# Ledger of designs, part 11: VH-VL binders against Beta-L-arabinobiosidase (hypBA2)

Target 1, 158 residues: Beta-L-arabinobiosidase (hypBA2), of Bifidobacterium longum subsp. longum (e8mgh9r892to1049)
Amino acid sequence: TNVDSASKSTTNVAKDADVTGTTYAEKDTNYPAKNAVDGKTVMESFWGTKGSENKTDTLNIKFKDGKQKIDDIRLYFYQSSSSQTISGYAEPANYKLEYQKDDGTWAPIADQVRTPNYAGANYNRIQFTPVETTTIRVTFTPQAGMAVGVKEIEAYNT
Key: E = the ipSAE of ESMFold2; O = the ipSAE of ESMFold2 at other seeds; V2 = 0.75 times the mean of E and O plus 0.25 times the DockQ between their complexes.

## First folded at step 7 (VH-VL; framework fv_namilumab)

Design g3 (from d5 with heavy chain D104E; at its last look DockQ between E and O 0.81; V2 from the best seeds 0.00; counts 0 for: pae O 3.4 > 2)
Fold by ESMFold2, look of step 7:
Structure g3 (fold): chain C 158 residues (1-158), chain A 119 residues (1-119), chain B 107 residues (1-107)
Amino acid sequence: as target 1 above (158 residues)
Amino acid sequence: QVQLVQSGAEVKKPGASVKVSCKAFGYTFTGHALHWVRQAPGQGLEWVGWINPNSGDTNYAQKFQGRVTMTRDTSISTAYMELSRLRSDDTAVYYCARVRWGYEAFDIWGQGTMVTVSS
Amino acid sequence: DIQMTQSPSSVSASVGDRVTIACRASESISSYLNWYQQRPGKAPQLLIYAASRLQSGVPSRFSGSGSGTDFTLTINSLQPEDFATYYCQQSWYYPWTFGGGTKLEIK
């Protein structure tokens, strides 16, 4: 009665998307927003918010192939450790997922099931009732004293 | 059923402290942020702050920073809010409330704890 | 801080009436706007989340609309149990803030 996750779509429609981030800290030049959609989940390839003056920071991801029907988002956060050369990063305290409607307005993605519930270090999977959209955005609230690094965001079509 | 049950009413003098408890039932306590909201008699609702019961991390409204401490004991699924250096204008019903993921809405509220501060 | 302005502060209405309550944010909050009902002596109860989505068990005569800064709660065909105080609340930025409330009274 269980459905194998491998039976779901494996097409990541966010890969190589047109992506922008809201932070203008000097870290943008070393950890640009495009790193969040390059298909790499390794520590060298992430978008970082270190030095941001914003209360929250946002990634906007416009799919390269236009309108897509999606039901599964995966977020990979960078986490600093003693073996890392880059410090000051942890998973966010919270993240908000939105999609752009056809009229250009934004709506929260409905009926999310998050694994894990809180933002987890590294891998987060968010499953939801399918939406059709050209663009998603994710808004991150950092933990106190930390920055948010996004190694990858993936969106899977139906 | 999912519910939040708070400690009973308290009467305090100005300058004292109060500690209100909030016990969770029917859901995984560490899986949802717990917020505190107060309501002075005949007045509206005012957000005090929140705690992540898993990590213990907190976020307080600036108005309460330095006077409020939120803690929890995960072994008994209970959150606490302590407010120090009480003034008469801290007289209010104090609610704990659980957040609905993805929308940040208070989907479950405790019954409230009346704290009266009078000389 | 995001200021939430709620109007009217009080409404007098009859059973069967249609009631509309407005809520305005001082800056855009996207659709992160919630509505609560509070009956006298009781804790608030969630009615609407994400501006327009009904909480489980809430009657369909309640509806919410709006995005950005301007939001509306509508009660279509008012019932006796609907006489209460209604609050809007934003959850976009900390500190989370509430409107001043709208007391709905029986005429």
Scores: ipSAE 0.419, ipTM 0.804, lowest interface PAE 3.2, mean pLDDT 87
Fold by ESMFold2 at other seeds, look of step 7:
Structure g3 (fold): chain C 158 residues (1-158), chain A 119 residues (1-119), chain B 107 residues (1-107)
Amino acid sequence: as target 1 above (158 residues)
Amino acid sequence: QVQLVQSGAEVKKPGASVKVSCKAFGYTFTGHALHWVRQAPGQGLEWVGWINPNSGDTNYAQKFQGRVTMTRDTSISTAYMELSRLRSDDTAVYYCARVRWGYEAFDIWGQGTMVTVSS
Amino acid sequence: DIQMTQSPSSVSASVGDRVTIACRASESISSYLNWYQQRPGKAPQLLIYAASRLQSGVPSRFSGSGSGTDFTLTINSLQPEDFATYYCQQSWYYPWTFGGGTKLEIK
């Protein structure tokens, strides 16, 4: 989203959000949850779940500027591809997107159009009927024997 | 018309294998996960597992691990479930079902395939 | 595994009645709860997804509610075609699991 600021037409409301991962993921100081919202999609800056004993792991993203209207989420996964990358990472088998309602409860974002349909190795775009929320969360189910790395999550009103 | 059409009923002896087919019509076969669910006569529904038709990746319920194999042939938009070392409690109707992204529900079901295991 | 407990196991009711069916998960599944209708000799059909959203073509007399562990399916004015077995199902994590079913019969 920061490659060419002159051509950007919408604001990433997830940038520098207040983020937490699951308890295990927060103990991994090498790949903290804040890396998923720092505006960087490079391989050195990601949140990682390697070594997690959880069946799923979750990122909780509270927008810095409070309640936002969003209809477009972009997810960038880290993948192990060579000796130059950290081993044991692949895109998840599945991810679930939820938003927090005004009463504090969670609801699935159910009207999703995903590009690609399955989790892609890097860039994933999810478009949906707009929701108004302060907070989103993403729950990842890993592929067998793999960990999940998230380079960035972005949220837009397009 | 979106549809899943399954192969016909099978009668098998204990110890044999069965392979059920599920052919997709009216949608992009590789774009949706395909699950298998079974139902013993007069009983409830039991999840067997799923296949990603694009990659061939699978996930099986633990009780079927080592006995079930799910495959597909993308050239004919067909998924297969093979269950080996059959026993009498494998007698059931076996359904294939499609999942749509975003709501994680079985929105299209095959008509079911009765598999009877008897001595 | 997430155990899904469905009650009642059967109900006798008349056309026009209001019926409720409960489904409880052994741990939180957020709103990843689906309801299916199965008529005798037929495959199940999706009725409600994401706890409360109607599948296209499903009449508005069907409604779903709940989140977390406790969920309800309600039919507000039974029609003759509604006499079937109803199943809840969680899709929160594998293995996906079903409730034991509720058979709705004509009184």
Scores: ipSAE 0.385, ipTM 0.796, lowest interface PAE 3.4, mean pLDDT 87
ESMFold2 (binder alone), look of step 7: mean pLDDT 94; pTM 0.957

## First folded at step 8 (VH-VL; framework fv_namilumab)

Design h1 (from d5 with heavy chain D57N; at its last look DockQ between E and O 0.86; V2 from the best seeds 0.65)
Fold by ESMFold2, look of step 8:
Structure h1 (fold): chain C 158 residues (1-158), chain A 119 residues (1-119), chain B 107 residues (1-107)
Amino acid sequence: as target 1 above (158 residues)
Amino acid sequence: QVQLVQSGAEVKKPGASVKVSCKAFGYTFTGHALHWVRQAPGQGLEWVGWINPNSGNTNYAQKFQGRVTMTRDTSISTAYMELSRLRSDDTAVYYCARVRWGYDAFDIWGQGTMVTVSS
Amino acid sequence: DIQMTQSPSSVSASVGDRVTIACRASESISSYLNWYQQRPGKAPQLLIYAASRLQSGVPSRFSGSGSGTDFTLTINSLQPEDFATYYCQQSWYYPWTFGGGTKLEIK
């Protein structure tokens, strides 16, 4: 119906997705991977990598409604400040966005326009040539001596 | 056109420091990472590190920790790499290079700066 | 650190030949593998990014393939301007690392 179409045109298809992190992130009961897709961008609802000894950490996000067309990802990083109660977090030094192809292999998302271009301290918007996929993954390289906190990952067909 | 232009060749004695500049043209300087890569005569390419020109944050290869400092001046779209306590095996061409976000590849290279370290 | 191994270190070939260059990573780098061409006395230039995507202005006789740990650069119908040194480079995580290079010489 037209009502169904209108409601889905702005739908975050990553909300409540089946999400898994790296082995370390799976062990952290305070900042589990599910916090990155729960629809909350407030402090203390984030997936955290503090204490990780991994060179990179990855979130895999499998959309609950199967294959989706997406062209817009929004990433919200947690950052520590003097007014925050949780220390040791900063935006990553780099993040990589990939989608899963029909044959099960991974490819970088093409033609990315990032706002800001570098990893920003909170809100990051990534627009790109549309892909159709069931699953995206984001791989984070931390800044030296810091951990990465992801408050939310959203995906849209804009 | 998009371009990176580096400072001229340097001749230094062991124990001295060198500071190489890299000026950006034709793109938003603070919107892209800037990396430094060196090449000793007759040898391959070696990554030194990078700077985020917006924040000034850096990441250095372990072998250069404590000897390299990367800085920038956003008012003149210029990045700098300073290498201290030079020794003969630091003799190399030093390149700055821009990284295309998302694919993480060096899509624009400076012309290179020859640094020669000899007594 | 991720070690990048190129082979061969040198190849001698004639104009019109097909040349392949291999690059192996010591651990998986997904598709974050780039290829550069360096002509004598010049800075490197990007040929291939994301394992298989041609940089703008690169002739279609160049192609890249592979994922994970094993990658190949292929030059079909070699031209005189293709005699140079070729480097692979991983950008999966820091430190970014290069292969040892492959010098392509005219026979």
Scores: ipSAE 0.591, ipTM 0.844, lowest interface PAE 1.8, mean pLDDT 88
Fold by ESMFold2 at other seeds, look of step 8:
Structure h1 (fold): chain C 158 residues (1-158), chain A 119 residues (1-119), chain B 107 residues (1-107)
Amino acid sequence: as target 1 above (158 residues)
Amino acid sequence: QVQLVQSGAEVKKPGASVKVSCKAFGYTFTGHALHWVRQAPGQGLEWVGWINPNSGNTNYAQKFQGRVTMTRDTSISTAYMELSRLRSDDTAVYYCARVRWGYDAFDIWGQGTMVTVSS
Amino acid sequence: DIQMTQSPSSVSASVGDRVTIACRASESISSYLNWYQQRPGKAPQLLIYAASRLQSGVPSRFSGSGSGTDFTLTINSLQPEDFATYYCQQSWYYPWTFGGGTKLEIK
């Protein structure tokens, strides 16, 4: 009887979320954190960490509609090609997925099944035991000499 | 059964190099990171670095940068760690260990390889 | 680098005792804290990951707690096979670092 509940099973709850990033790029370029949740997975719509002096960089994603039940995250990385002006990007060496508990503390998302297991150059799907949360965060460790570009992060209740 | 099997003990002189192997069994070798951790006699554990067996990409602790090289041969599911310009304080048991993605924990360890550096 | 301080360095206890081991990180590591058991002459084995999750096959008398910078490992009703050295380890960022270890000895 709840059409909204059925519709939300395919709804990206991270789209247009309230996001912040920890990188220098958020402060001074056209690659701000909001690009990671704008619903676009195309070239030049990404959050970029180029110029960051941080050992890791983090996206903090607060869902626009408050607490959501999620069990599926999709993560799209930007990868530079030999012909592109926006050089120096590759998938991260590692990424960490966490959710915020009701008491404000953070926990790793449990029972992750990653496809692929390591960070893939473009599309990554992470399925897990459902959590209810207002906020997720993703922390990226770059490959040596490279920056991380996040084209999109999506969250679903499948 | 998932396991990591390492090469045998080595005795080396200062200034030499050592290459330790780590063969994976019972899982998709290219699907998990392989880390190297060492333990000097009577001491704790020290992280050396890791390799992504799929891409060949590596990350080394700064202490070992320029002296360590990690490689792999995917056709035989084997990783290698080579440490050069050995000195007596490199004497340790060297472990390879598999990482469980998501929590980033060493869920499978090799049996260890003792490397003794003595003059 | 994140320094991991583990205490005590040694504990003497009897079969049936409850033992706690503390681990402190020099900065927040969220819940990316793992515990390993190392028996004499053996490789380490994973006990607990993500601060509090028990590895498959590990007895329920082991438990972990904490987040941020302060963590504990608890062993309830100590058994003869539990006499070993225990290490905490952070996996928040590289280099991954270990505590100095706690040797659990029979009294």
Scores: ipSAE 0.579, ipTM 0.844, lowest interface PAE 1.9, mean pLDDT 88
ESMFold2 (binder alone), look of step 8: mean pLDDT 94; pTM 0.957

Design h2 (from d5 with light chain W96Y; at its last look DockQ between E and O 0.81; V2 from the best seeds 0.65)
Fold by ESMFold2 at other seeds, look of step 8:
Structure h2 (fold): chain C 158 residues (1-158), chain A 119 residues (1-119), chain B 107 residues (1-107)
Amino acid sequence: as target 1 above (158 residues)
Amino acid sequence: QVQLVQSGAEVKKPGASVKVSCKAFGYTFTGHALHWVRQAPGQGLEWVGWINPNSGDTNYAQKFQGRVTMTRDTSISTAYMELSRLRSDDTAVYYCARVRWGYDAFDIWGQGTMVTVSS
Amino acid sequence: DIQMTQSPSSVSASVGDRVTIACRASESISSYLNWYQQRPGKAPQLLIYAASRLQSGVPSRFSGSGSGTDFTLTINSLQPEDFATYYCQQSWYYPYTFGGGTKLEIK
């Protein structure tokens, strides 16, 4: 709505965020949570849930520069294929987006417009009523027999 | 207007199968998952499963695994739920419902299809 | 599976009354709790999603609150059309499950 808003629309505030995940892949693995915020959307730089014992897995992203106003999240999933050769990965069956309120509690992000509506392979854009927060989290329900790989999550103020 | 219109009531014997249809109007059929929920007479609601009309992928409650099949025909914007090896405790109203992505709230419901299984 | 417990199972009330209905999940579901109204012989209709978000077209006398495991639906100043059965539903993970329902009857 102003020149500052236009400038922030190109700034990914999730890049190099402090991240944690719920899966075993956080420990001594090739697919750690930090890969979801390293600015790489290429082939094998992703956070992966293969080998997870959990029914769902959660990625928690704390922005490097503290509280940010955001209204636009972009999610990039890894999908196994002949050219994406790490096996057993597909986009999730669904994903849930939340932000942390000032009192430390979590709320679902309201008024989401998803493109596409269902979780799509690779690129997903989620636009919403702006929130001010230090931290977002996303919880993934995998497709049966598959793991979830997150190549990148980005957050913008458009 | 966004609507889901279901097929009419069915009476079946134990051991038979039933196939309920659900036709979508007023929205892009392949853009939303379609869920099935049933309600036995005088009782609460029970989730059966869902289909992604775009991919055809399904997810069924474990209770129905091996007995339920969900399909769709995208050319006529119609989803189907088939339940086999019917028992008397399958007697229920079967609803199809559209979800609101992100929250998985059922924002549009079909009118329901009564399936009666009687010996 | 996540078990959803609703209370009370039934309540009698008069037009103009304030009614609260409780819903408890067997484990945390964050705020992924939806509320439905079902009139006799009709399909359920969405009232509240994400614990506290009012569905479009639903009167403001309906409100929802809670997170984690404990949730409440409140109806302020009951109207004749509000006498129905109310269900909560968790949408955190599959299978999605419903509370047992609360039948709201005219006194």
Scores: ipSAE 0.633, ipTM 0.859, lowest interface PAE 1.8, mean pLDDT 88
Fold by ESMFold2, look of step 8:
Structure h2 (fold): chain C 158 residues (1-158), chain A 119 residues (1-119), chain B 107 residues (1-107)
Amino acid sequence: as target 1 above (158 residues)
Amino acid sequence: QVQLVQSGAEVKKPGASVKVSCKAFGYTFTGHALHWVRQAPGQGLEWVGWINPNSGDTNYAQKFQGRVTMTRDTSISTAYMELSRLRSDDTAVYYCARVRWGYDAFDIWGQGTMVTVSS
Amino acid sequence: DIQMTQSPSSVSASVGDRVTIACRASESISSYLNWYQQRPGKAPQLLIYAASRLQSGVPSRFSGSGSGTDFTLTINSLQPEDFATYYCQQSWYYPYTFGGGTKLEIK
């Protein structure tokens, strides 16, 4: 009727979000958390967990325009290769997606459909029952001996 | 229907190895992780590890590292768990289970394979 | 490893009773807590995932609650078919660990 869902589906509400990560790598100006929301999926713009002593690391994304309705997250991982200057990165063994409820508590995002289902080496699309929230967080479990790099996280209302 | 069907019961001597199979039906085998869980007689459940059937990547509980190997054959939608250097305390029912990614809940279980280790 | 402490280890109850089973994690697992029912001689079956979400096909008399470290499974209006052992399981970090189980005996 009055709502154009196609117009809303093109808006990445995570771009330039207020982002924090749990790793001390946040102090390294080359791999800060803001790289995960700068709208770039290029190899050199990522948030990295290299050097973390944590068993898991978490990226918190607070949307710049406050409370948003979302149902689609896109998550891009950095992966080291023999041609890359930045070593020791692979997609995580798994990742967990949560949203912040109005009372400040966290809940897992419901009814996730992941493409691919496992953590893919680069592009991951997660579709789910819509939530209204100011903040999402993603918690990453690395593969043994590897760090996790996040090139971008995007959020949409499709 | 979505189903996991495991190989039959095994009786082994201490020091031997066992290889349990788990065949998937009714879903895309490479699209879900497969976990292994065991249950000693009269006891609770113990996680052994998992395999990503697409990549072959594995993750094992530290207790089993060095003794367990998980593999798969994607052409027949079958996963395998091999446990070596068996001891009497490895006597258990071994289950494969499909994981619901995002929550890592075991939503589909195989019927279980009894492995008995006796001298 | 994340230790899961489940209580009680057994409970006797009558048809129609409300039964509550507790599960405590040794550290926060957010809401990544799953509940299973295991009938004698059978594989476990998923009841509840993500602390409170009911698996498809599970009767609505089952419910889960909690977050962080303290979780409960509640069975409202206990039925004869609910005789089984119940397990909690954390899925926050490897190794995924289970509670010791609660055997529900119907009087």
Scores: ipSAE 0.627, ipTM 0.858, lowest interface PAE 1.8, mean pLDDT 88
ESMFold2 (binder alone), look of step 8: mean pLDDT 94; pTM 0.956
ESMFold2, look of step 9: ipSAE 0.589; ipTM 0.843
ESMFold2 (binder alone), look of step 9: mean pLDDT 94; pTM 0.955
ESMFold2 at other seeds, look of step 9: ipSAE 0.606; ipTM 0.846

Design h3 (from d5 with heavy chain D57N, light chain W96Y; at its last look DockQ between E and O 0.81; V2 from the best seeds 0.00; counts 0 for: pae O 2.2 > 2)
Fold by ESMFold2, look of step 8:
Structure h3 (fold): chain C 158 residues (1-158), chain A 119 residues (1-119), chain B 107 residues (1-107)
Amino acid sequence: as target 1 above (158 residues)
Amino acid sequence: QVQLVQSGAEVKKPGASVKVSCKAFGYTFTGHALHWVRQAPGQGLEWVGWINPNSGNTNYAQKFQGRVTMTRDTSISTAYMELSRLRSDDTAVYYCARVRWGYDAFDIWGQGTMVTVSS
Amino acid sequence: DIQMTQSPSSVSASVGDRVTIACRASESISSYLNWYQQRPGKAPQLLIYAASRLQSGVPSRFSGSGSGTDFTLTINSLQPEDFATYYCQQSWYYPYTFGGGTKLEIK
């Protein structure tokens, strides 16, 4: 669920974005990168990194309506459990948020306030000094022995 | 004041264990990761690992796997690093440090704990 | 592991001088590079994070630049308190690694 998605802004500019992922799991027909921006946070609609041999995996999200001003990102992770039965997934050990500058290079998003501060098992809200960009990316470091599943990433101007 | 206060210096023989404590003041302990970094006398800095105080999850540098254990007690806002099977080259100042989120920069450091390993 | 190479290992300078210190990563770390100052007998202190962002309370004579693999710390108009050892550190991927340090000495 999007606990804060409607509290300040109604427009998720990442919905239906042009999205790519770096894992071989990108070729898995059940867990494609587009699941991370489809507006669904239900259990089996996620991008998954299971089977990846990469140290980190990255989602690249290009907004469908071009350059947007954003200051608020929401991240939802899939976590395996008795009721979330796709096995081998936990929130990442770490995630890094970047935006694409006008010259095509990447910069870390400045002044992040994360709720929770560490990667939370499901909902993560990241507020920051506004940036104007066409594209964000997030790079995930998995916990040892686990894969990362991203149910949704949302972006707002609040 | 936001600060990290570590336990006092330790002198140990080879083969022993040491447990260093790091008590947090002035911020919500479970809301920030704690990292451990060591510095041998006259040498540079070496990352040991980190703990998420909320979940208890840890990540250790491969060099320390099997010899280091990081734990915490949330009721007293205290993290611990235990290093076992000590060798003379484990002689160092051990720091705990709080991470600046999003960049993993160490913005708050403990004062350091000297651990000396000698026969 | 990502190796961090710092140069020079030491530099001798006078109060008022401008000093640059280089740090090179063995692979791209984007802008996830941090700089620390360590005075003798003290814990390190954060100066710069995210390659170029000044930590609160750090004098503006310190600045950082770079991305990818090549990074620079610049200290303008050196003050007596700036004579210390400086370390870069990558925070891109575990284990987080430090440069070997640059000792800044008074001439």
Scores: ipSAE 0.643, ipTM 0.855, lowest interface PAE 1.7, mean pLDDT 88
Fold by ESMFold2 at other seeds, look of step 8:
Structure h3 (fold): chain C 158 residues (1-158), chain A 119 residues (1-119), chain B 107 residues (1-107)
Amino acid sequence: as target 1 above (158 residues)
Amino acid sequence: QVQLVQSGAEVKKPGASVKVSCKAFGYTFTGHALHWVRQAPGQGLEWVGWINPNSGNTNYAQKFQGRVTMTRDTSISTAYMELSRLRSDDTAVYYCARVRWGYDAFDIWGQGTMVTVSS
Amino acid sequence: DIQMTQSPSSVSASVGDRVTIACRASESISSYLNWYQQRPGKAPQLLIYAASRLQSGVPSRFSGSGSGTDFTLTINSLQPEDFATYYCQQSWYYPYTFGGGTKLEIK
């Protein structure tokens, strides 16, 4: 029935994942990495890299229910504006998606189809050849003079 | 089919500027990043920068900051690279190239535009 | 900037030979390493992306391997059309940088 397709389509296996970032997280001034997996895509609930001295920053997402089969990642970026009032944020210049293999090493996710192809200001959908993994990571290269904010990252088996 | 076609060769004096065009065929121009790479005679390849044709956002290699400007005209699916205050060591073939997204591999290249800077 | 060291600078080989070209990055680039072939007077052409993935239409005698900092392009059973210059390129962080090239010459 429709249950199999709907369950696969609606199950976000990244929600409430064990997540870490390469920049220090501070609850009051550095938006913590856990905000990227809290199921909220609204303003002010994001992981932010403002103040980072790194040339790139990485978000590491370990699924709470262990090994999952995924083929669809959704990325939501924070962009500063008159209505998004935390300043200094824009979508990254690019982002790189990898999964962790069983031996603990990382591999690029193969056969990516991105919508849009480049990093979009808010919503990004990435479809790919399915992988089975416990952990994904995303590495962000910021635009010059800007920080990267991730409102949410979701992962699905569609 | 899918291709990038560049403007013709240019001969310039030091201190002048040059503007190279790159017209896209057979794909959605605004959906793919477009990079510029140059090759001096007998030398290897050197990345100049890129443009997002949708937003107009650019990223330039630091050595070209202040001398290069990348633009586009989406109505004719054409990107441009302008290099100012030319020096003899800017003599090179200039390529535009489309990027295979997610890996940033240059999967479609223009034919190249020779720019010669001489007294 | 990430420096790409490519070796050898040139190699002489015969049709049918196996040729290996090395590329070393000054810091980890994960698997974001691409290989190009350039014939004289022509634009480069993509051979390999993501370290080991063959571009569509590229013969299976080409293969790529490596991750982190050390990468290899291998050509099995060299053909006359393979005599060209080969470049590696990292796509991890700007500026994207290329190896110095390997010129593959007829022996």
Scores: ipSAE 0.629, ipTM 0.853, lowest interface PAE 1.9, mean pLDDT 88
ESMFold2 (binder alone), look of step 8: mean pLDDT 94; pTM 0.956
ESMFold2, look of step 9: ipSAE 0.639; ipTM 0.858
ESMFold2 (binder alone), look of step 9: mean pLDDT 94; pTM 0.957
ESMFold2 at other seeds, look of step 9: ipSAE 0.584; ipTM 0.844

